# Ledger of designs, part 28: VH-VL binders against Very-long-chain (3R)-3-hydroxyacyl-CoA dehydratase 3 (HACD3)

Target 1, 90 residues: Very-long-chain (3R)-3-hydroxyacyl-CoA dehydratase 3 (HACD3), of Bos taurus (Bovine) (a7yy55r5to94)
Amino acid sequence: VLTPHVYWAQRHHELYLRVELSDVQNPAISITENVLHFKAQGHGAKGDNVYEFHLEFLDLVKPEPVYKLTQRQVNITVQKKESQWWERLT
Short names: E, the ipSAE of ESMFold2; O, the ipSAE of OpenDDE; V2, 0.75 times the mean of E and O plus 0.25 times the DockQ between their complexes.

## First folded at step 17 (VH-VL; framework fv_bepranemab)

Design w4 (from r4 with heavy chain S30Y; at its last read DockQ between E and O 0.81; V2 from the best seeds 0.79)
Fold by OpenDDE, fold request of step 19:
Structure w4 (fold): chain C 90 residues (1-90), chain A 121 residues (1-121), chain B 112 residues (1-112)
Amino acid sequence: as target 1 above (90 residues)
Amino acid sequence: EVQLQESGPGLVKPSETLSLTCTVSGGSIYDYYWAWIRQPPGKGLEWMGYIYYTGSTNYNTAVQSRVTISVDTSKNQFSLKLSSVTAADTAVYYCARGDWNYGGNSYFDYWGQGTMVTVSS
Amino acid sequence: DIVMTQTPLSLSVTPGQPASISCRSSQSLEWYEGKTYLEWYLQKPGQSPQLLIYEVSNRFSGVPDRFSGSGSGTDFTLKISRVEAEDVGVYYCMQGIDLPYTFGQGTKLEIK
């Protein structure tokens, strides 16, 4: 199992993830039991492969992730259930 | 060319629910966020809330208890419901498209023409 | 909520002359990643608002280069180098760094 590099940022109400994976199509992205599940075919640090990761959030999030594909990356937005600043992602 | 068009009744009675729909054409509802913004006659602009294609929403706390924004991806539409309306809710209601990327939401690049909704008995 | 305060609320300009509108926020609009989510919109008479400037100084597509935005932190300015008749309308600044998104009161620009 290959894991892509993931950057994160936040605003009070949202978490933002940047998955360093290019040429992604039809990724599988879901949140279950406060865990973000990501799996996709794309080009990453290990070339063209299937990359995946599972991330358990520090605090409660809404289970409807939003994603946007660019040529270079997958952007994911996750809504926090409570508007607050997180000290860390996980 | 992406276009947004608001539709719904232009007259609503007090205490009833204002209901509007924004129809998006010429573009996908994916990869953007979608907002409702209103403007009372002769007044400024008030952001009411926005929605993603997943149905995830954020609302202005000023109207949060009364507002519901929904999306229908199959129709390329998103809607606004505002309950328990009063005269203060009389305004031109705009739907708008916003771009978003890593780090947050950005500008509203496309707006509907706006639809006037009057709350009156 | 972040309060956006515009100055002036109205101005009358002779065609060909410059115009300047100030927008002040009650708190910094600078994001920790280095972006500042300050936008300017123009609402021409009888029309919907239209985007002019985003992230303080970036002109949106189709916006003439006589429009420029500047500023940082809590103080921002929209400038029109040579005002034209088509520039008449109400200008709004908007912050997009925190919810709720909030607009300035608007600045009405008229031609003398």
Scores: ipSAE 0.889, ipTM 0.957, lowest interface PAE 0.5, mean pLDDT 96
Fold by ESMFold2, look of step 17:
Structure w4 (fold): chain C 90 residues (1-90), chain A 121 residues (1-121), chain B 112 residues (1-112)
Amino acid sequence: as target 1 above (90 residues)
Amino acid sequence: EVQLQESGPGLVKPSETLSLTCTVSGGSIYDYYWAWIRQPPGKGLEWMGYIYYTGSTNYNTAVQSRVTISVDTSKNQFSLKLSSVTAADTAVYYCARGDWNYGGNSYFDYWGQGTMVTVSS
Amino acid sequence: DIVMTQTPLSLSVTPGQPASISCRSSQSLEWYEGKTYLEWYLQKPGQSPQLLIYEVSNRFSGVPDRFSGSGSGTDFTLKISRVEAEDVGVYYCMQGIDLPYTFGQGTKLEIK
């Protein structure tokens, strides 16, 4: 199992993740039980491989992440259930 | 080039529901966020809310109890419903598109031509 | 809600002369990751608004280079280096750092 480099940021109402993979294929991105599940084929730090990670959010988020692929990364937006500042992601 | 066009009734009776549709042509509905902004005659602009292709929305708290924004990806359309309208809801209604990336969304790069909705008995 | 205050609310300029519009926000528009969520729109007479400048200083596609934006924190400026007849209309600043997104009151630009 290879884990991609993942960065995050926030505003009061939303969380932003960037997953550093290019040439992404077959992305599977979902939230169940407040856990983000990510799996995709792509080019990352260990070359062309399948990359996967899971994370449980610090507080409640809304279902169905919004994502899009760019040339160098996967951008993911997750809406918070309550608008508030988070001290941590998980 | 992407084009947005508002459609719906131009006259709505007080206490009824205002319903508008924005038809998107020349672009992907999936990669953007989609908004409704209104402008009362002779006044400034008020953002009402936006929606992503997933159906996820954020609304202006000033109208959130009365507003519903929906998307139909199969028709490349999104819609506005505003319930319990009064004369204060008389305005030109615009639909708009914006791009988003890491850090979210904040601006609207393409707008429809606008449709005037008058609330009167 | 973040209040956006524009000055002046109206200005009249001779063609070829510069114009400057100020926008002040009640809170900082700077995100800790470096973006600043301030836009400028022009609404020409009888038309819908059109995006001029996003994220303080970036011209949108097709916008002439006589338009420039600057500022930081809570204070922002739109400049037009040489006003042309096509620049007539109402200019709005907008913040997008926090919900609800809000616009300034508008600045009407007229040709003398």
Scores: ipSAE 0.734, ipTM 0.916, lowest interface PAE 1.0, mean pLDDT 92
ESMFold2 (binder alone), look of step 17: mean pLDDT 90; pTM 0.936
OpenDDE, look of step 17: ipSAE 0.854; ipTM 0.952
ESMFold2, look of step 18: ipSAE 0.707; ipTM 0.909
ESMFold2 (binder alone), look of step 18: mean pLDDT 91; pTM 0.937
OpenDDE, look of step 18: ipSAE 0.843; ipTM 0.949
ESMFold2, fold request of step 19: ipSAE 0.661, 0.652, 0.708; ipTM 0.899, 0.896, 0.909
ESMFold2 (binder alone), fold request of step 19: mean pLDDT 90, 90, 90; pTM 0.936, 0.933, 0.936
OpenDDE, fold request of step 19: ipSAE 0.885, 0.887; ipTM 0.956, 0.956
ESMFold2, last read: ipSAE 0.656, 0.688, 0.662; ipTM 0.898, 0.903, 0.897
ESMFold2 (binder alone), last read: mean pLDDT 91, 90, 90; pTM 0.936, 0.934, 0.932
OpenDDE, last read: ipSAE 0.888, 0.889, 0.886; ipTM 0.957, 0.957, 0.956

Design w5 (from r4 with heavy chain W100S Y102S, light chain W31S; at its last look DockQ between E and O 0.08; V2 from the best seeds 0.00; counts 0 for: pae E 11.0 > 2, placed apart)
Fold by ESMFold2, look of step 17:
Structure w5 (fold): chain C 90 residues (1-90), chain A 121 residues (1-121), chain B 112 residues (1-112)
Amino acid sequence: as target 1 above (90 residues)
Amino acid sequence: EVQLQESGPGLVKPSETLSLTCTVSGGSISDYYWAWIRQPPGKGLEWMGYIYYTGSTNYNTAVQSRVTISVDTSKNQFSLKLSSVTAADTAVYYCARGDSNSGGNSYFDYWGQGTMVTVSS
Amino acid sequence: DIVMTQTPLSLSVTPGQPASISCRSSQSLESYEGKTYLEWYLQKPGQSPQLLIYEVSNRFSGVPDRFSGSGSGTDFTLKISRVEAEDVGVYYCMQGIDLPYTFGQGTKLEIK
């Protein structure tokens, strides 16, 4: 299983994840039981492969992530359940 | 109806610590965040920071090295300490209620009456 | 920090006439959630600020319907359709999208 490079940032109400994969196909991106599940085919650091990761959030989030595919990355936005500034993502 | 009341000294000497308490009545301090906002005489409003009822804080970077906000849920109070004060810290200090735990808003719906703090030697 | 710029800084209005206050932000106030975090407060003489409008256009409880807000992105407006004596004070816009939260400079509304 190959893990993509993932970066994060936040604002008052939301989290932003940047997943460094291009040419993404068949993205499966969901949140269940406060865990983000990501799986996709794409071009990453180890070439054209299936990339996958799981991420348990520090505090509660809303279960409906929004994402956008760009030329070089997948941008994921996650809404915080409690509007607080987090010290860390996980 | 929720009411907020500031209390504390109205005069503070330069280089000392300003200390204020906000007492919340008519509602619980739990499940909300609580802010301190100040207004120098004849000037606009400056958000100083807030505290979530569990103790997590966020401060305005302009004052973050000098400010401490604390909460005491058993007394239904939260407090402000501002260290190393100068004349620039002379202002009316307001406490205010922010959004609930599950809310997505950043407005302040209840404000205290404000307390004037003068920094003077 | 996001800079909030209000115009005008002062206005004098004949009772019964409309008033309009502009607020511009240095960055977009819109979140990915689709909310725009722009609030309006009124500080009447000798009083604490009070919330008028939240999320651009929603009147807070007890606020008369002669107050309305509009705008998007970085450009926002508060309108009073018919100014009354009780509307005297200083109006502030505030952004709540990014820390630190910041206010505009204030707009003083006076009655002629």
Scores: ipSAE 0.006, ipTM 0.662, lowest interface PAE 11.0, mean pLDDT 88
Fold by OpenDDE, look of step 17:
Structure w5 (fold): chain C 90 residues (1-90), chain A 121 residues (1-121), chain B 112 residues (1-112)
Amino acid sequence: as target 1 above (90 residues)
Amino acid sequence: EVQLQESGPGLVKPSETLSLTCTVSGGSISDYYWAWIRQPPGKGLEWMGYIYYTGSTNYNTAVQSRVTISVDTSKNQFSLKLSSVTAADTAVYYCARGDSNSGGNSYFDYWGQGTMVTVSS
Amino acid sequence: DIVMTQTPLSLSVTPGQPASISCRSSQSLESYEGKTYLEWYLQKPGQSPQLLIYEVSNRFSGVPDRFSGSGSGTDFTLKISRVEAEDVGVYYCMQGIDLPYTFGQGTKLEIK
């Protein structure tokens, strides 16, 4: 299993994930039991392949992520259940 | 160009439920979040809450116990329900589009014209 | 809640003269990525609010360049280099870093 590089940022009420994977189409992104599941075909550090990761969040999040695809990356927005600053993502 | 239009009764009796609908035209409800913002006569703006196109909501704690925001993608609409209204809920109610492009621009770029709702017996 | 405080609450300006409105937040509006979620809105008489500035200094589409925003952290300013009659209305700052989103009290701009 290949894992893409994931960067993150936040506001008090939201998490922003940047998945370093280009040329992605129709990614599978979901949140179950406070774990973000990502799987997509794209071009990453190991070339064209299927990349996958599972990220268990530090605190509770809402299970409806939104995402945007660019040529260079996948941007995922996750809403926190409680508005608070996180010291870390996981 | 995207347009928003509020609709619903302009008069609501105390203790009843205020119900408004925002109809979005010229664009899809998808990919954005949609907010309700109200303004009592002669006063400032109060954000009431929003709903993502996915259906996830956030409410202002000041009205959270009484507010429900919903989305109907089939009608390209989203709605506001405010229960147990009092005179304090008399206001112009605006619906607005918020940009949620993965943490990019977080602003209300399009607004409805607003609809006045008066709470009176 | 983040409290947004505007000053002044009212402003009377001679056409062609500059105007300045201050907005202070009770806590920093800066995100981890360095974005600052401070917006300015104008509500002209009898109209809905309209977005002027987002992320402190970015003019929204169609906004004249005589409008400018600046600031950082907790202190922000909206400037109008040359006030025109069409600029009359109430200006609101708004923070978008935390819920609930909160607005300033509003600054009423009138023409002398």
Scores: ipSAE 0.306, ipTM 0.851, lowest interface PAE 1.9, mean pLDDT 93
ESMFold2 (binder alone), look of step 17: mean pLDDT 91; pTM 0.941

## First folded at step 18 (VH-VL; framework fv_bepranemab)

Design x1 (from w4 with heavy chain S56H; at its last look DockQ between E and O 0.72; V2 from the best seeds 0.76)
Fold by OpenDDE, look of step 18:
Structure x1 (fold): chain C 90 residues (1-90), chain A 121 residues (1-121), chain B 112 residues (1-112)
Amino acid sequence: as target 1 above (90 residues)
Amino acid sequence: EVQLQESGPGLVKPSETLSLTCTVSGGSIYDYYWAWIRQPPGKGLEWMGYIYYTGHTNYNTAVQSRVTISVDTSKNQFSLKLSSVTAADTAVYYCARGDWNYGGNSYFDYWGQGTMVTVSS
Amino acid sequence: DIVMTQTPLSLSVTPGQPASISCRSSQSLEWYEGKTYLEWYLQKPGQSPQLLIYEVSNRFSGVPDRFSGSGSGTDFTLKISRVEAEDVGVYYCMQGIDLPYTFGQGTKLEIK
């Protein structure tokens, strides 16, 4: 399993993730039991391949992520259930 | 070219619910977030809240208890409901498109023309 | 909430002369990856606000190069090198680093 590099940022209400994977099409992105599941065909650090990761959030998030595909990356926004600043993502 | 257009009653009685709809044309609602911003006569701008296509919302705490923003992806519309209105809610109401990316959830690049809503008995 | 304070609140400028508007935030607007989320909007008379500058210094599409933004941290400035009649209106700064998004009081620009 190849894992893409994921950057993260936050505001009090939201988490922002940047998945370094280019030319992604039809990714599988979901949140179940407070775990973000990502799987997609794209171009990453190890070339064109299937990249996957699973991320269990530190605190509760809402179950439906918002995502946006660009040529260079996949952007994911996750809504926190409670407005608070997280010390870490996981 | 993307366009936003507000619609709804221009007059609402006190204690009633203000209801507005923003119709988006010329662009996808999936790649942006959508906000309501109001401006009382002769005053500045107040952000009220925004919504994603998923229905996830964030509201200004100043109006949170009275505000509901919803989205209808099938109609390319999102709506504002503001309950228990008073004269203080008299304002021009704008809908706006917000651009978002990693570390880039901020600016409003396109605005509706605004619709005046007067709260009066 | 982050408080945005503009100065001056009113400005009268002779056409062709420069103008400068200051915006101060109660907290740093520096964001991740070196970005700073300070925006400038112009609301011309009888119109809706329109985006002028984003991320401190980037002109939005169609915005004349007479407009420039600068600053860092908590202090920001919008400059108009040569004010024209079409620049009349109320200018607002806005922070986008956290919720709620908050605007400055607005600066009314008029021509002499």
Scores: ipSAE 0.847, ipTM 0.951, lowest interface PAE 0.6, mean pLDDT 95
Fold by ESMFold2, look of step 18:
Structure x1 (fold): chain C 90 residues (1-90), chain A 121 residues (1-121), chain B 112 residues (1-112)
Amino acid sequence: as target 1 above (90 residues)
Amino acid sequence: EVQLQESGPGLVKPSETLSLTCTVSGGSIYDYYWAWIRQPPGKGLEWMGYIYYTGHTNYNTAVQSRVTISVDTSKNQFSLKLSSVTAADTAVYYCARGDWNYGGNSYFDYWGQGTMVTVSS
Amino acid sequence: DIVMTQTPLSLSVTPGQPASISCRSSQSLEWYEGKTYLEWYLQKPGQSPQLLIYEVSNRFSGVPDRFSGSGSGTDFTLKISRVEAEDVGVYYCMQGIDLPYTFGQGTKLEIK
C-alpha cells in the first residue's frame, strides 16, 4: 500500500486537496471523526498500485467530502466548520 | 447536452415563501456545483447561493436568513426556497451549473432560461 | 463584500470596430496558488447570461476568438477586436475569490 503525492490549499471557507493519481478505480474517500480516509487503485509515482492515506485535520471540518476524478488527479473539496485561515493542514 | 429548467409559481404574495425547482437533464447532478442567481427587472445579477451534491451549501449573507437551497440527487433536481418575500424579491430567477477544480468553484458555465417571479398582493 | 465596478456603463460601437470594457475590484482577485477569480458574462437581449471568459483570459468553449480578457490584481479588461451584431447585450464581470460572489453593474453594448 503506497502513499500518493498530495497537495493542499485553502480559501476562507474551504480546503482543497489534489491527489496525483490517474486512471483511478474504486475510490473510497470519507471523513470520520475529523479524519480523511483515502484509498484507490490508480497510476501514481510508483506505477499502477493501490494508494492510501489518512489525514487528521488541524481544525474541525464538515463530514462528506466533495470529490471528482480528472484525467491526472483526484480533486477533493472539504468544508471548514468555521471560515478562517489555517497555518497548516494537520 | 446538459440543460437546466426552472419551474415554480410566477406569482407569490408578500410574506409567503417563494419556491422554485431546477431540473437537470442531459447530465448528472454529480461533479458540479449548482446555484441560484436572480435579476430584478432592469437591474444586475445577484448570486444567492450554491449547493454540492452532498447537500453542503454556501449562501449570500444578504439573504442567508431567508434562503434554503436543497438537492434531490434521485430526481436530478435542486431547489430554492426564499421565505418572507417582499416586492424587492421580484426578479427573474436563474439556476446555473459550475464546474470546479483545485481551488474550488467561481463561475457558472450553463444557465437555465430563467423564470420570472413577481411578489404582489 | 467585494465591490466590482465596470466602466463604461454604456457603449455604442460602429460594426467592425473594437470595444473595450474595464472592471475593477475593491480587493485583489488573485489566489496565492496562482488562479485569479474573474469571469465575464454576456446577457444578450431576452436571454439568460452566458459565460464568455473564465479566470481572466480563458475563452469558454464556443466563444469566438475576437473576445479576449486580460488583467491582474484588481484591474481587468474585456476586449472585442471587431464588434458584430450578435455581440449586443449587457456584459458583466464577476469575482469568485470570496463569498458572496459579486457581479459588476453591467455594461450595455449596442451597435451604432
Scores: ipSAE 0.697, ipTM 0.906, lowest interface PAE 1.1, mean pLDDT 92
ESMFold2 (binder alone), look of step 18: mean pLDDT 90; pTM 0.932

Design x2 (from w4 with heavy chain N101D; at its last fold request DockQ between E and O 0.78; V2 from the best seeds 0.79)
Fold by OpenDDE, fold request of step 19:
Structure x2 (fold): chain C 90 residues (1-90), chain A 121 residues (1-121), chain B 112 residues (1-112)
Amino acid sequence: as target 1 above (90 residues)
Amino acid sequence: EVQLQESGPGLVKPSETLSLTCTVSGGSIYDYYWAWIRQPPGKGLEWMGYIYYTGSTNYNTAVQSRVTISVDTSKNQFSLKLSSVTAADTAVYYCARGDWDYGGNSYFDYWGQGTMVTVSS
Amino acid sequence: DIVMTQTPLSLSVTPGQPASISCRSSQSLEWYEGKTYLEWYLQKPGQSPQLLIYEVSNRFSGVPDRFSGSGSGTDFTLKISRVEAEDVGVYYCMQGIDLPYTFGQGTKLEIK
């Protein structure tokens, strides 16, 4: 299993993830039991492969992730259930 | 060319629910966020809330208890419901498209023409 | 909520002359990667608002280069180098760094 590099940022109400994976199409992205599940075919540090990761959030999030594909990366936005600043992502 | 068009009753009675729909054409509702912004006559602009294609929403706390924004991806539409309206809710209601990327939401690049909703008995 | 304060609230300009509008935020609008979420919109008479400037100084597509934005932190300015008749309307600044998104009161620009 290959894991892509993931950057994160936040605002009070949202978490933002940047998955360093290019040429992604039809990724599988979901949140279950406060865990973000990501799996996609794309080009990453290990070339063209299937990359995946599972991230358990520090605090509660809404289970409806939003994603946007660019040529270079996958951007994911996750809504926090409670508007607050997180000390860490996981 | 993407276009947004608001639709719904222009007159609502006090205590009833204001209901509007924004129809998006010429573009996908994916990859953007969608907002409702209103403007009382002769007044400024007030952001009411926004929604993603997933149905995830954020609302202005000033109207949060009364507002519901929903999306219908099959129709390329998103809607606004504002309950328990009063005269203070009389305004031109705009739907708008916003772009977003890593780090947050950005500008509203496309707006509907706006629809006037009057709250009156 | 972040309060956006515009100055002046109205101005009358002779065609060909410059105009300047100030926008002050109650807290810094600088955020991730140095981006500053300050936008300017123009609402021409009888029309919907339209985006002019985003991230302080970037002109939106189709916006004439006589429009420019500047500023940092909490103080921002929209400038029109040579005002034209088509520039008449109400200008709004908006912060997009935190919810709720908030607009300035608006600045009404008229032609003398």
Scores: ipSAE 0.887, ipTM 0.957, lowest interface PAE 0.5, mean pLDDT 96
Fold by ESMFold2, look of step 18:
Structure x2 (fold): chain C 90 residues (1-90), chain A 121 residues (1-121), chain B 112 residues (1-112)
Amino acid sequence: as target 1 above (90 residues)
Amino acid sequence: EVQLQESGPGLVKPSETLSLTCTVSGGSIYDYYWAWIRQPPGKGLEWMGYIYYTGSTNYNTAVQSRVTISVDTSKNQFSLKLSSVTAADTAVYYCARGDWDYGGNSYFDYWGQGTMVTVSS
Amino acid sequence: DIVMTQTPLSLSVTPGQPASISCRSSQSLEWYEGKTYLEWYLQKPGQSPQLLIYEVSNRFSGVPDRFSGSGSGTDFTLKISRVEAEDVGVYYCMQGIDLPYTFGQGTKLEIK
């Protein structure tokens, strides 16, 4: 299993993830029980491959992630259940 | 070119629920966020909330106890319900769209024409 | 809530002359990752608001070059280099860094 490079940032109400994969195909991105699940084929640090990760959030999030594919990455936005500053992602 | 159009009753009685629909044409409801903004006659603009196509919402705290925004992707529509209305809710109601990226949403690039809703008995 | 204060509230301008509108926020609109969440909208008489400038200084598609935005932190300016008759309306700044998103009270631009 290969894990992509993932970066994050936040505002008080939202979390932002950048997943560094291009040419993404068959993205499967969901949140269940406060865990984000990601799987996709794409071009990453280890070439064309299937990349996968999951991530349990530090605090509660809404279960409907929004994503879009760009030329260089997958951008994911996750709504926090409560607007607050998080000290860390997980 | 994308077009947004508000529809719904123009007159609502006090204490009832205001219901509006925004129909999106010439573009996809996916990949964007969708908002309701209102303007009382002769006054400024008030953001009420937004929704993504997934159903995920955020509301203005000033109205959050009374507002519900919903999306129906199969109809390319989203909607506003505002309960327990008073004369203070008399306004032109706009639906609006915005793009988003890393760092989220914050602005509205396309707006509907607006629909006047009067709260009166 | 972040308060957005516009100055002036009303502006009367001879065609061809410049105009400037100031917008001040009660807290910084700068995100630590580099974006600044400030927009400008124009509402022409009898019309819906239209986006002019996003993220401080970016002109939206189709907006004439005579419109420009600048500023940082809490202080922002919309400039019109040569006012035309079609520029009449009410200008609003808006912040989108934190909920609720809030607008300034508006600046009415008129031709004298």
Scores: ipSAE 0.749, ipTM 0.920, lowest interface PAE 1.1, mean pLDDT 93
ESMFold2 (binder alone), look of step 18: mean pLDDT 91; pTM 0.937
OpenDDE, look of step 18: ipSAE 0.831; ipTM 0.948
ESMFold2, fold request of step 19: ipSAE 0.701, 0.689, 0.684; ipTM 0.910, 0.906, 0.905
ESMFold2 (binder alone), fold request of step 19: mean pLDDT 90, 90, 90; pTM 0.934, 0.934, 0.933
OpenDDE, fold request of step 19: ipSAE 0.886, 0.884; ipTM 0.956, 0.956

